# VHH binders against q89az9, part 12

Target 1, 320 residues: q89az9
Amino acid sequence: MNLNGEQKSAVLLALVGIDKAIEILKELSIQEIENIAKCMSYMDVISSITADLVLSEFCNEVRINKDQNISFINNNFIISLLKKVLGEHHAVLLLDKFKNQKNISDNIKKLNLINPEKIVSLIKGEHPQIIATILIYLNRNHAANILSYFEDNLSLDIIRRIANFSSLKKLGQEEFVKIIDNLINKYQNSMLNQQGIVTAVELLKLIKRDQETKILTKMFSSDKVLAKRIKTKMLEFSDIINLDDVYIRRLIKVFPLYELSEIMKVEKEEFKKKFYKNMSLENTNLIKNYCSKKIFISNDLIQKKRNNLLNSVKKILYNS
Key: E = the ipSAE of ESMFold2; O = the ipSAE of OpenDDE; V2 = 0.75 times the mean of E and O plus 0.25 times the DockQ between their complexes.

## First folded at step 4 (VHH)

Design p03 (framework vhh_7pa5_2; at its last look DockQ between E and O 0.01; V2 from the best seeds 0.00; counts 0 for: pae E 25.1 > 2, grease 25.6 > 24.2, placed apart)
Fold by ESMFold2-Fast, scan of step 4:
Structure p03 (fold): chain B 320 residues (1-320), chain A 123 residues (1-123)
Amino acid sequence: as target 1 above (320 residues)
Amino acid sequence: QVQLVESGGGMVQPGGSLRLSCAASGFTFSDYAMSWVRRAPGKGPEWVSTISGSGGSTSYADSVKGRFTISRDNAKNTLYLQMNSLKPEDTALYYCAKDSYDAWEILSQLDYWGQGTQVTVSS
């Protein structure tokens, strides 16, 4: 790993020891001290190889503490250095600033890993200024994908706010950290709720069918939203062949014929017959003509098409 | 000192209408975009709508688009929210907020909302 000058300076100061580092830091500008301290705060471990590399590039005239092994850069070392160089009050303010910047950076990294569609569902209720601020901190490609989900007037408002953005001062950073933490918590709670639905479905599949039916019927009368979520999660592709012909005819009216043709090419004869008896002769012949062609369809594409069909079934049965 | 006073809330049945007002003082009203934000019991604040300082641009949350209309009268320093086709989900305390393109200014003022006006939609 190649270290920049600030990183090498941070490693060297840590190796020299606190007392000598303080003397050196007094010769630096406040901005230079901030940069080095920030670098130190993000370094948890110094390998012996990295330390040797830094030491070999250092001048012999400068005192190096060869009698002490510093394996870690910890908060106590950083706090002690800053308090002695800057004084108690300035050290606390600088540490708070770094803490807020690190918290923002860490949470933004988490948001960059979340699907854009899910982020939109989390932030759509936030003020446009909050949305704009989030997008500024996200990766540009990720931010652009998120922005594409908003309507023209809101997108215009957001872009204007981005264009007029200034840096967040301490109070603004504190509020932004709270907002981002709340978004991450909402996402984690949403994921936990999905796990709960999965557990409920698994339990319902293991009990007697009569008991399952009674529970779901009562749930439909008391909590229709929860009942629909559980029912949609219980439905599998293998269940489609067992649907009443009325639902198959309804499905055929809304599902694209070309996608159905791709699915039919790999499905069993019983599945094909179920659909053929519920569609026009014209459409049946179109599908049969497609199935006769020697076209290779990847397993991934087939699974995507099967999921599309299953989702269409779920919409017809449960309006979800 | 910036002062925002909301009014016009009340109890209505689903499908009803209400018009909210916000009287602003202590700043040059026409220079700032204004927003409506609501807070339902036990939930965090939800943005509802924004209007530019001139009134030439408006934006709405998806949940209220087509049902709510934001407007302003710069001569009277007053912001309005016309709420039509009200739903039980619209039940909340409604606040007006002085908006800003400076992220620091708006974020640092999120805790300085007006008292709000209560809207309850129930049958």
Scores: ipSAE 0.362, ipTM 0.799, lowest interface PAE 3.1, mean pLDDT 79
Fold by OpenDDE, look of step 5:
Structure p03 (fold): chain B 320 residues (1-320), chain A 123 residues (1-123)
Amino acid sequence: as target 1 above (320 residues)
Amino acid sequence: QVQLVESGGGMVQPGGSLRLSCAASGFTFSDYAMSWVRRAPGKGPEWVSTISGSGGSTSYADSVKGRFTISRDNAKNTLYLQMNSLKPEDTALYYCAKDSYDAWEILSQLDYWGQGTQVTVSS
């Protein structure tokens, strides 16, 4: 059994019930009570197997009757227990501490999963001390990557603040939780909006073309930004051949020729003609020469390159 | 007791300029970095700029970089924010804050702002 003494104690106290647990806790120091309570607060579900093992171990050591009712550790049990042992005021303080720590931990886990660039966009409006505090709690590599996006003077200030960081006091913890929660909410909202656009696009693709056009036209008049986002998202690789030559010319200027060559190697003649019409004879010959080579490219890689081209087109169209 | 009193706000047209002041008392002004923070209606607080105690180091939010200049006069216990090329997006209550390496002190101030000074940029 890989549980430590405090964890075992927590399980045992839950198993013996609140009345007996109180009697036991009265014999312990405040620190011991806090440690055990902390363990309890982190225990969501105690498996029957774990309970049996702990109980068996205890029974073997103390020779107590096995017929005790097994109760599940829940938040109400912990609250009641601590209130009875420590008093209401102290119990509330301790529980709040645990709650804040858990909330910080949970939110930090979420932040560690968000890409550095997105994190920077979320926190760049925060005070440097807040930024420093966030970075302290994040994974080191993740924090370092995030830090690299800030200007030199700001980075220096943040590092200085990190170096001088001592601890986050209780009141600070509460505020910090609020800040992190807000950041997470902002992130989630942004993701929901993205998902919403995807859903909208999916629906628009399923309705009649006339209706789609009508909806998008009206939307463009009322919300140009949203309409552009949706239209851009609706654009598929197969639509590139139908674009105005002006956009193809712009695309050719910004898209790597070698990557375009790789795409053209597997594309239809119509696609090639569309691009050849809009590029120099020199570049055309380069692409043709490449296409004549016996080079194998995986389907996955080709798809990735197609996506790159599509994204470039989308960017051009969105900014037009 | 730490006291910070902001002034200098007003209404200006886009492209206009304002200079904000913050009078500080109740602490050794030169020993602490100072910051400007703003709060727009319906939005959370946004950090604007920070200046070191000596005034030798400054940092700015990207949104105001190149347009705003933070400065201080330690002899007068006063913090300044020169705001040029103002935009409608700069409309907010502006607050000065005493900086600290204590996270709690900074975080606690975020909830207990002074009166601030109102900046309104509108045509």
Scores: ipSAE 0.448, ipTM 0.821, lowest interface PAE 1.0, mean pLDDT 83
Fold by ESMFold2, look of step 5:
Structure p03 (fold): chain B 320 residues (1-320), chain A 123 residues (1-123)
Amino acid sequence: as target 1 above (320 residues)
Amino acid sequence: QVQLVESGGGMVQPGGSLRLSCAASGFTFSDYAMSWVRRAPGKGPEWVSTISGSGGSTSYADSVKGRFTISRDNAKNTLYLQMNSLKPEDTALYYCAKDSYDAWEILSQLDYWGQGTQVTVSS
């Protein structure tokens, strides 16, 4: 087992029930109680191996009867235990001591689960020292992926700051807590906003087409930004030919030419003409040469490539 | 959806041996510790043995230590219990159970258990 005596004690106290835990804690010093409470506050997930070993040690003498409900270790259990043992005043003081340490740990766990591209969009405006500090606490592979999105000069600066990092004291623990809370709030707000737009698009697709058009036309008059976001999300592949040429030129710069050639091979001439008038003669000839070859592409594969092109169009329109 | 199917039970004389199997599906088997739990007639559930997700760590109840061996095959998503030197007291319905974050859940009948496999030890 990887648990020390204090961690094992914390697991046992959670398992035996609050009344028995109070009896045990009353025999301990204040410092010992603080150490055990710290261990309990850091325990988000207990391995069943560890829990079973602890339970096995008491199976012969301490059998927990069926009338007691035992739940996951959480802050409510710790709060109740400390209040009964130390009184409400001292319990509040101890819980405040552990709050910042737990908050940082929990928020770092959340950041490790967020897509690297999303993290980059959240932190690209922060000072390089803040970026470096965040990356130090993240999983190494996750941090490396995030770092790869920054330009070379910024990446060098971030690496130098990481290499010279000695402690969080210069940045301050309290200020770092505020920074990572703000980042998580920005992420959650962005996710909620995207969910609302997805819901609106789903509703608009379910109503009659003339009502859909009427609603979108009225929305363009009253809230142009929202209307653009909804219209972009509703875009279909057949709509690409109707885009302004400036967007086609931007698309050509971003989308791989070989994939475009594969799509062009199966598309109608009017679709091809829209793209040809917006690209160089050299690239036009490369695509025409590819289209003249007898190359088979399955319907499943071409549909995937068409979806990739559509997604690139949506990204350009969303960011414009 | 988590599915656990126990097999390999039967009748055996005292001192005999049985090998129980548990086929698992609906989750990434190698990520979770697994346990055997038994319920004798007229008694509540009793924890028997646990094995870590990798198979590197095992533990046993005192009543079966030295007689039972837990193992797993992560390639086949299968948990095993080799039961030797069986006693009449080992007569029970044996369940396999997925890792739980609540110790009481391990000891209770919950959605993480199958119907079990009966082991009967009698002369």
Scores: ipSAE 0.000, ipTM 0.074, lowest interface PAE 25.1, mean pLDDT 74
ESMFold2 (binder alone), look of step 5: mean pLDDT 81; pTM 0.817

Design p04 (framework vhh_7pa5_2)
Fold by ESMFold2-Fast, scan of step 4:
Structure p04 (fold): chain B 320 residues (1-320), chain A 123 residues (1-123)
Amino acid sequence: as target 1 above (320 residues)
Amino acid sequence: QVQLVESGGGMVQPGGSLRLSCAASGFTFSDYAMSWVRRAPGKGPEWVSTISWNSGSISYADSVKGRFTISRDNAKNTLYLQMNSLKPEDTALYYCAKDSYDAFEILRQLDYWGQGTQVTVSS
């Protein structure tokens, strides 16, 4: 709704149609035409309400026909307009320049919205020069946060590359845009894959247990990786007692004894026996001693501890 | 001017090992970072690993991390790539490249790349 002067000019020119827009643009400097054309190339379709507001603001000075084209980002309109004002050769060069700037700007804005830790996971396998180039085009604060995740020697290498950066050649810009697009697509696909697994788990939980078991068993035979991912996401606290003793022993080595003792205080005897048979007598006695004391633990705290244990189980199953 | 000569490629079964070498001449080898880049049949170039001028910084592509080791001998003007646990997917022409502050030049097989050495992993 709150458009700046260049954006209002772009809307107005689109509303008056190409022939009248050419008359107006002929009175402007090349730099002013570039700025307006840049705005037009970045804008999508304008709503009739927004168009009416811009037109009404202008109506106090000039009477303009309202029945004119409002879809001005169509390449045919922009090309025709620029070709008639600047000539075909200069129009093509200007549009090519704006297309490259638009692609880099839009995708960089998307990267600036992604958590630095996630960006690190996406780019850590890239050549140091590619990493350096990405950081150059990001917001300084965002780039600094990303850089802080790298080892000192790699950070030094990246800073040296940034310091020696002059500018990307045209072919380098085109390749860089492809790299950024691939990173954005990789991030989006990762999010879609996670959503797909969540949806599958939710559907499996809603069907009858017999059908769920049959589906998972058949999936395990045909696609072990997918079956493991779904099974891990479906894992509930009640499933811990059914794990093989090998996994219980691994869990005990990683999970803090004090937290385990807090969980044991409220769990059933079957659960306690499963853990006790897989731990030392010394640790068993420490837990039993804690359980004999009248220490109150809130339901909220117990649920947090149970979730911590479940997450530790998921890590063990995922990594093995 | 800049000359890079790769060697050490060959045919190997999955799980095998190969050691690639790159003999450099025509520039002060010890002043530049060096990279290994590969090109699989029908595919574009893929960066594999980079080592800084003094071996202080080493980077690997995720596909080779933990299996490949890049090293250099500045006294001999030679770059190495030790490849372990080779997979069919590692089948490619391997190129030694002098580093550049233009990533496009490194990745697009420009004037800095040598003749390449063929690595074929098949059972």
Scores: ipSAE 0.195, ipTM 0.692, lowest interface PAE 5.1, mean pLDDT 76

Design p05 (framework vhh_7pa5_2)
Fold by ESMFold2-Fast, scan of step 4:
Order: sequence, then structure tokens, then C-alpha cells
Structure p05 (fold): chain B 320 residues (1-320), chain A 123 residues (1-123)
Amino acid sequence: as target 1 above (320 residues)
Amino acid sequence: QVQLVESGGGMVQPGGSLRLSCAASGFTFSDYAMSWVRRAPGKGPEWVSTISWNSGSISYADSVKGRFTISRDNAKNTLYLQMNSLKPEDTALYYCAKDSYDAFEILKELDYWGQGTQVTVSS
């Protein structure tokens, strides 16, 4: 039969048993208790079918509200309720299913707070179907931003997979939980590693330059990996102009001329001169020709190109 | 109905190369994405690489990126995996699989895969 909220609450309380029902009732107002008791007085004996329907509706509500938290109902109540209604074996299976749904919801909320660019770096090595599934569960605006970082052919493949998605199949939900947990762990480990290094970099920048150099030189002989990580974090775009000409010449050999031209359009004359003296006259003239054209380059694109150049510098200096 | 026959495996020393092939039949090969999946002794299946129907989209697991190259010949209904700079960790039975819209089916169900081809990397 068609039961209202109070009648469903009465059924759930009856199924939980006296000890647990008393604990729940202690948290309710006298009027709420009276209303529930009144409903109970007008209800017939609860059939197993009715109990199953109430439980199924509860489970379905949890699925529909997978991004919602039920903070007023504790785990002990839910566990006791399910064991009483379904028995030990079925209760364990259903609880595991609820844990998986909650884990997906909690981790998706965390992913929605991570910058799109960072998520791309975490998921680009995943199977396209896994990428598609992640995007389905993320906020639409966030998913659209992430999708925009992929090349056209991969984006097409991902959209086709999203369009053909109906639900996660048997075992798919368990594997998805594992994959999402691994992505969150990779992100958290990355942040923990970066926080310590960021602090070290900030401290080194605050001490005298001669002491900084001495510390880094000694560190390079005792812990080369740590020294490289710190040096990589210390390098900024403004440092490029201070590099020896040897490194500028190496950079010019590996960095695309077109991207360098885009950067040169907005940089100071001092920066341009540093590069021009280390390249051919032909390449210098090509860059100057590009800079004289009325070509608009967005601030976002310029920043991306500057980051590409800085990364090339880091590779030359610290990955050798 | 779907038949996949892998070949090209063998024993190589670390740093060596192998080229795997997969002959497909029983479906329109050019309409489907194809994947390589491997299973190391005592471990579950691990996805290696995927190529779209027209070779326009190619993806690799991080563990093989830069070392392995997936390719296909739609006229010959054949999938390939060129493996370079092989490591002991690459030792596994390699399967080709008709891709699905559920990557977990590819990883969990062997019905999509043939008998596989053994790759052993040891000195």
C-alpha cells in the first residue's frame, strides 16, 4: 500500500526493534513522538513485502541523493535496521553497496574542487571509458572545462562513450570506487609533497643568496632527488633572462619558434635581446615579423606559452 | 562469433623489443575501438593501450607510455603492439580485446579476449 512519511517512519522503527527505537525517539519532540505513535496505532501487522518496499524506497532515495549527507542518522542505526530487516548476509551486501555509493559521492565532491588542469594530468593516462565515466559524475560545468583540455579526436571518443552510458554494470561500481580513490590519493600525495617543498623554497628565498647556494650545493651531493625538486620549484619565468647564453642556445634548439614568437610579442626588450643574440638572423627576423603583425593573443594563451618555455628551461637545467 | 588470435610473443632480454599482432574476425573490425590488456603471473588484468576505429584517438597506460606503440590495419583486420625498451615488469600474457563502453568489462571478462601471447623479459 501507499504509505506517507510518518507511516514509513513507523515501519522502520518497528523493524529496528525496541532498544534502537527508544534511542531514536529520545531525539524527537514530544509532538513528533505522538504523531508516530498515532500512525502506529492505525497500522496493520507489517508484512515482509511492505518491509521490503520501505527498505527498497530508502535505498533508492540514497541513490537519488548520492551527493547528499544524512548527518542526523548514524551508522549504528542503519546497520541495526538492515540486519533486522534483511538478515546478516543481505545486510552486509547492501551496506557494502551503500559504502560504495557514499565513497563515490564523497570523492566526486573532492574532484569538483580540484582545478580542471590538475584533473586532466591525473586522468589522461586512464582508459577513455573511465575518463567518460568520471565526467558523467562531475558537475556539468567542471566536466566541460576538463573536456576542453583534450584533443578533438579524444573528445569525440569521450562524448560518444558518454552518450552511450546507461549505468555502471556488475563489478563496474566497485572498480570505479577503486579508481576514484586512487586518483584522490595521487592528488593528496602530490599536495603533501608540494607543501614541504614549497615551504623549503620560501625559506631559501628569504635567506642570503650565498647561504642558499651553499645549502643547495651540499644538498645536491647528499640528496640529488630532493635538490632537483627544490630547484625546479624555485625557478620562475623572471629568472630566464639571467641564464647563461649556453642554456639560452640549448633552449632555442628544442623550443618551437612559433611559441617563442607568441611570448616575444608581449615581453620586454631586455628579454627579447637575450634571445636574439643567441639565435640566427633568419629566426630573429621571423620573430620580429610576427611581433609587428596585429595578431591578438589572449592572456591565457600567453601564460600557457610562458609555462611551456619555463618547463623546457627546467628540463634543461634540472633533468640533465 | 568474435574471434581474436594474438601472436608475436617470446622471450627477450631487458631493453629488447617485440611486435605483437592480433588477427580479428567475426565482426566489422573497422567499426570498433581495440585494446591491448595484459595479465602478469599471480596478478589481475591490466589495461595497456586503446586505439579508436580510425586510429584518430590513441591512449596508453602510464607504465608503457613512450615505450609501446599501438597501431591497426583495417584492411587486414589486424591490431599491433610495438614494444620497445622492455622491462622485467612487462612480463605477462598479452591479450587483444574488442573495446566496449564499459572498460571494467574489458578488464574483468575474458570472453572478449583470445588465448593471448606470452611475453617474458629476463636476462
Scores: ipSAE 0.182, ipTM 0.674, lowest interface PAE 5.0, mean pLDDT 75

Design p06 (framework vhh_7pa5_2)
Fold by ESMFold2-Fast, scan of step 4:
Structure p06 (fold): chain B 320 residues (1-320), chain A 123 residues (1-123)
Amino acid sequence: as target 1 above (320 residues)
Amino acid sequence: QVQLVESGGGMVQPGGSLRLSCAASGFTFSDYAMSWVRRAPGKGPEWVSTISWNSGSTSYADSVKGRFTISRDNAKNTLYLQMNSLKPEDTALYYCAKDSYDAFEILMQLDYWGQGTQVTVSS
């Protein structure tokens, strides 16, 4: 509903047609023309209501009456306009620059919506300067969350690169566009693959248990990688009590005792006994002491702790 | 004037190993991160590995991670790349590069680096 002056100018130029727009633009500086062209390149479809508001404001200033529907600002209009005003060579260079900047902006918006942990998995194999450049373009809070997943020495290297960053030259900008496009494509392909696994798990949980067991057993013999992925996704918190003691002992060695104590405070006695059987008397007494205290833990926090334990189990069973 | 001289390449069978060296001069070697970049026949340059100025951080392309090890000797102004479990896909001309905190400059400045050292994995 609220357009800035450059956007209003772009709408007016689109409405008057190319020949009249050229006459208007001849009165402007090259910088002003670039600013208006940039707005035209980034503008979405303009409604007739918005166009009428812009025309109304313009008519109030110049005392003219117009009765026109607006056309959408498209690439052909912008290209023709810039070529006639700036000349073909400068118009092509400016349009290429805008295309690259728009591609970066659009893909960065997509990355800002992706969970930090997933972004880390996508970019951890990139050159540290590429990682630094990505973080520069992301929202500060999002970038800080991503940075927190890296080891101190790598974080130091990345921050030094950010501090020394100036700007991307044309070749660097083109290469960055390719890198970001590839990351988005990897993410989208990964999400499609994840959805397939989720669907398979949902179907397996809905069929008879004997059929599920037969299918998974045959899958382990023919495609162990797929079988591991499906089994990992199928694992629920309720399955932990049925794990062999060997896995429980391994889990206790790697999982934080305090976090385990928080989980134990709300779990059934059967679950507690499974863990106590596999830990030292000292650790058992520490957990029992914590469980005896009147400490409130929110349902959201306890579910987060339960998910942390389940993820540790998945790492022990399927990532070792 | 930065000068980098790569050596240690050769022909090796799949699964073999090679150790590349880069002798650096013309700048304070210990102040800069260093990288290895390769170019396969008919392809553009590909980043391989980077090591920070003090060896505190190392980074690898996914294609070489677990097989290659980058290291440096600041006293000797020398960068190394230990290549294990070599594959035919590792066949390329390998270049040493001074990291100017611009990965795009590293990738785009191939024409201004040294001759490189040829690694061929075949048979």
Scores: ipSAE 0.314, ipTM 0.764, lowest interface PAE 3.6, mean pLDDT 78

Design p07 (framework vhh_7pa5_2)
Fold by ESMFold2-Fast, scan of step 4:
Structure p07 (fold): chain B 320 residues (1-320), chain A 123 residues (1-123)
Amino acid sequence: as target 1 above (320 residues)
Amino acid sequence: QVQLVESGGGMVQPGGSLRLSCAASGFTFSDYAMSWVRRAPGKGPEWVSTISWNSGSTSYADSVKGRFTISRDNAKNTLYLQMNSLKPEDTALYYCAKDSYDAFEILAEFDYWGQGTQVTVSS
C-alpha cells in the first residue's frame, strides 16, 4: 500500500504512544496538526509489514540527507535522533517496539511460504486465541487454507475470535514473537532432519537395484524406523497402483470421494480399475458419472490433488 | 465484577483421578470461552484446556491431551475439568479463567483470579 507523508507520520506517532505523540505534535503548525490528526482518526489497523516499510523509508530519508556518510549505520543515527526528540526512556521503548514488529513481519513472511498442512501440524496444540492471532497476521488466502484443515466447531470459535480481535498489548506482542520464533525453529529443525533422508533416497535410486536391496535389508535389521522412513519417502505417485489392496481399501476410507473423483478423471484405466475393485458399486458409479462430465480441472489443481493422495498413502504406510 | 471459585482439588496417587469445578459469576458466562490454567511451584502459568462458549469446541495442551476432559454447564454457570491418569508432573495450583480475546492477558491477570484449587500427585 502507498501511504502519503501525513499517513506515514501518523504511523510513526502511533508507534511512539499518545503522550509522546502529543509532545511532538506541539512542535508542528496548526494546519499540520489538523492534517495528521485527521489521518489518524481515519486510519484502520496498520499491518506490521506496512509499519516496517514506513520505518525503513524514514531511516533511508535520513541517510539520503547525509549522502557523504554512506559508511555509517542508519540505526545508530536514528537511535540518537529519537533519544534527543523523545527522551531516552521513550526512544528505547519505541525502538524496541519497532524491532519486535520487524521480527513479527519477517517471521510471518516465512510462515506464508510454509505449506498450510505443515502449519496445522505445528499449531494445532496451541490455544485457539494463538491460532486466531497467527491467522490474522498471515495472507488471507494462506490463512483461509489453514482454517479449512480445522473441524467446523473449532473454525467457528477461531472466526469469532478473529472478529473480536484488537491490537496486541505489549506483553502479548513479546509472547507472540516467541511463539512465532518457536514455530519457525520447529519447522527448520524438521526440514534439516528430512533433508538427509531425501539425499539418502536420491543416492539409493542411482545405485544398482541389487545393492539398493542389500543396503535396505541390512538397514531394516539394524534400524527399522530409519528403513521405514527411507522406503516411504521413495514412494512416488506411479507406485500407488502396485500397493496391496489392503492399503487401497484403507486409503478409500480416509480420502475424500470428491477429490478421488477429480484425480480419476485424468488417470489411466489401470489406475482406475485398481481403485474400483476395492470400493462399493455406488461409489464406483459416482466416480464414473463425474469422469463422464466435461469438467475442466487445471493442471496445478490436479497435481495438488495427486500430492494429497500420495501424502495420504505415505501416512497409511508409515503408521502401519 | 468477575468472580471465579475453584474447588475439587486434593491429594492422589499417580494414575488417580480428580474432578475440578469452577463457579462463575459477575458476567454472562454463556458468552465467553473458559480456560483452565495451572501453576506449578516456582514456575509460571501454563495453559491446560479451553472450551468454547457453546461447548462446540475443546482444546488441550499436548501434556494433558487424552487424559483430561473440559466441560461446562451454562445453566449453572459452572466449568469442569475431569482429570484422569494423573502424573506427578500434574502437581500444581489450578485456576479457571474467563477467556479474553487476547489469550496473553490470561497470563497477566492470573494472580488476580480466585485462590485456585491445589492438586498434588505423589506416591
Scores: ipSAE 0.365, ipTM 0.796, lowest interface PAE 3.2, mean pLDDT 78

Design p08 (framework vhh_7pa5_2)
Fold by ESMFold2-Fast, scan of step 4:
Parts: structure tokens; sequence; C-alpha cells
Structure p08 (fold): chain B 320 residues (1-320), chain A 123 residues (1-123)
């Protein structure tokens, strides 16, 4: 049979797609939204015949040539329909808003996949309002992890900004899109560079040691930054025992004693001796007491603790 | 009605220093975060620094960190920007902005709030 205006509006919103439908609904009165929502909730699956009838009526109203199929991907078609329903000004603003929201959404999906520590390094120099806005668009767990890296006073400022956030105005949307694009580009460039470093490290490990040493020595003279990055990537847990005592003493000052105790429980005597000679008697006795206890530590947990120690060593040696 | 009046700009040689001031009126200055924003010739606005209502939180753009110092005097309703080790890249019109919890509102107000104060770093 015949659909009323509210039912036809419900069909059109369903055909346009969920994201665009939500933005159109924001421009309607509360009563109009309630009427459309009521119609949608009472409708069964939209038949192709019903959809075709609604589309046909709108084609007739705008006097569009019916020789070709209508595409909702076509901007000219969409803007013409929105102009007729909402007026020219609102139609243009909604299309601009949809374009910016889609760009933000795509890049936010990418940011949700990036390690929180890396995101912090990318955004720490941004205005607190930009940081707050990024966190609003990220998954809650991911945003919370990122927030944990900031100082209490900055975290308070960010949370206040989040609590008072309503929406991005047009100028703000344009600037935010640019900022997010720049963050993604910076991350992608960093990842391409990191893949090259990994390849270089793999090749250097496969060549003769004397040639490796000569290459790295010359690299330190011509490109100290690159040499440092390669050296950092090459460092393995087994190398820790060969470090100068000065670095072992620095490591002991910054690495948690309890975590070191867990590692010591499974390491060889040579490794233990290297650390014991560089720490206080008090700390040595605490570690020895822990090692004497019948505490089981899983292989997975031990490997994680070893990686934590290795990362601390890398920070001390290369400030990475 | 919010009024912000910037001053203290001028011409300096690279490595020089300038102190910018912003006199605020028409709102309770001590309740709001304040920011400095700059616009270089032919470029869009760039955020420089923000200070919270009580000076408890201060943030800087990476390009000025370690060289610029933002401060405020709530008793005098005045915001300051101490600029040291100035570079040619710091050449811009500098604007004082009443910070808002609405994202990027300060950028939309640059032309509204006035002409700013010109900083030119040339040899």
Amino acid sequence: as target 1 above (320 residues)
Amino acid sequence: QVQLVESGGGMVQPGGSLRLSCAASGFTFSDYAMSWVRRAPGKGPEWVSTISWNSGSISYADSVKGRFTISRDNAKNTLYLQMNSLKPEDTALYYCAKDSYDAFEIYSQLDYWGQGTQVTVSS
C-alpha cells in the first residue's frame, strides 16, 4: 500500500546508510525523530519493491533522468535530495561533516592498533584539547592506557576537557583531520624506517664479525643516529654479562629489585656474580634470600622479565 | 564582553629575546586556561603554549619548548610569554586566546579578537 511521509523517510534513511542517517536525524526536531524511530521499529525488512517505489517518487520530485540507476555514492544525487529536504545551507554542511567524520574514523581505527607508548611519543607535544579530542575518539581501554603515561596535572586538565566536550565545529574538524593525518603519516614513516633497520641487523648478524665491526665503526663516524639505532636492535640478553660495570651499576639503580630477583633465580652463576659485585650487600642478601625460596615462576613470565631488563639496558646504553 | 589586548612585539636579531603581554578584561580571568597562538606569513595558526587557570598545568609546542616560558598574573588579569633564543622561524603575529573546553574554538577567534602583536626575527 501507500507509505506516509514518516515511513518513506525511514526507508530513505535505511537506504542512505547508518552513518549518514544519524547526521540527518540530528537536524530534525525531537518529535520528528520520535515519529521516524517509531516507524522504523515497526517496519519489517524493507522489500526491494518498497525501496524502488520510494526512490521512484524522489526521482520524479527532483526530475532526474530515470534511464540510469541511482547511486547513493554519487555526491550530486545526495546533495540534491538533501537540499530539497533540509535546504541548501544544511545540505552542504552535512556533506562536509560526513567527509570529515569518515576521514577521522578511518584514521582512528589505525590509531587503535598502535601501541600506547608510541602514540604518547606522537601526541605529547600537542595542545591538551587535541590530546583530549584524540582520546574521546579512541577505544576506552586504549585511551585509558595512553592517559596513564601523563602527569597528574595534565591528566586532570585532559579529563576536564573530555567531560566538557560537546562536538567539533567546522574549523575544528578540518584542523583535527590534518593533525590525525600527520600522526598516521609520522607513524607509517617510522615503521618503514624500522623495517629497514631490522633487515640491516639481520644482514649484519650473518656476515663475519670483523666486517660487522668495521661497518658499525665507520657508521658511528658518518651517521651516529643510525649506528645507535642498529646497535640498540642488535643487543641481546646474552650481551648483558659483557657490559662494563659502570652500566651494570646504573641498571641496578633504575631496575626493580624484586623483578631482578625473579630473573636471578634461573640465571647462571656468572650472570649473578656480575650483578652481585656491583650492588650493596643489603640488596645482594635480599636477592639471595628470594633465590633460596621454593617459588615457581613460569617460563613465559621469566621471558617477559628478561625482556624488561634488556629494554632497561637499551635505554641506559643508547637512550632509546 | 571578552577583550584581549596583546603587546610587546617588535623586531629582534636571531638569538634575541622579547616578552609579550596580554591584558584581559570582560571575564573572570582566574577561572580560565589561557593560550598563545601564532600565525606566520602565508600559513595557518599554530598553537604555541597553554597555561591552566592556577598555573598547575603548562604545555608547550615542541618547536618552542625550552626557549619560551608562559606565565600569568591573576591579580593583574595579565598573560605573559617570555621568548628567548628567538629564531627566524618564530616570525609571526602572536595572539592571546581565552582557552575553551570546546575543541579549536580559539583558532576560529584569531581574526575576531584583533590584530595581535607582530614578532619579526631578522638579521
Scores: ipSAE 0.189, ipTM 0.673, lowest interface PAE 5.0, mean pLDDT 76

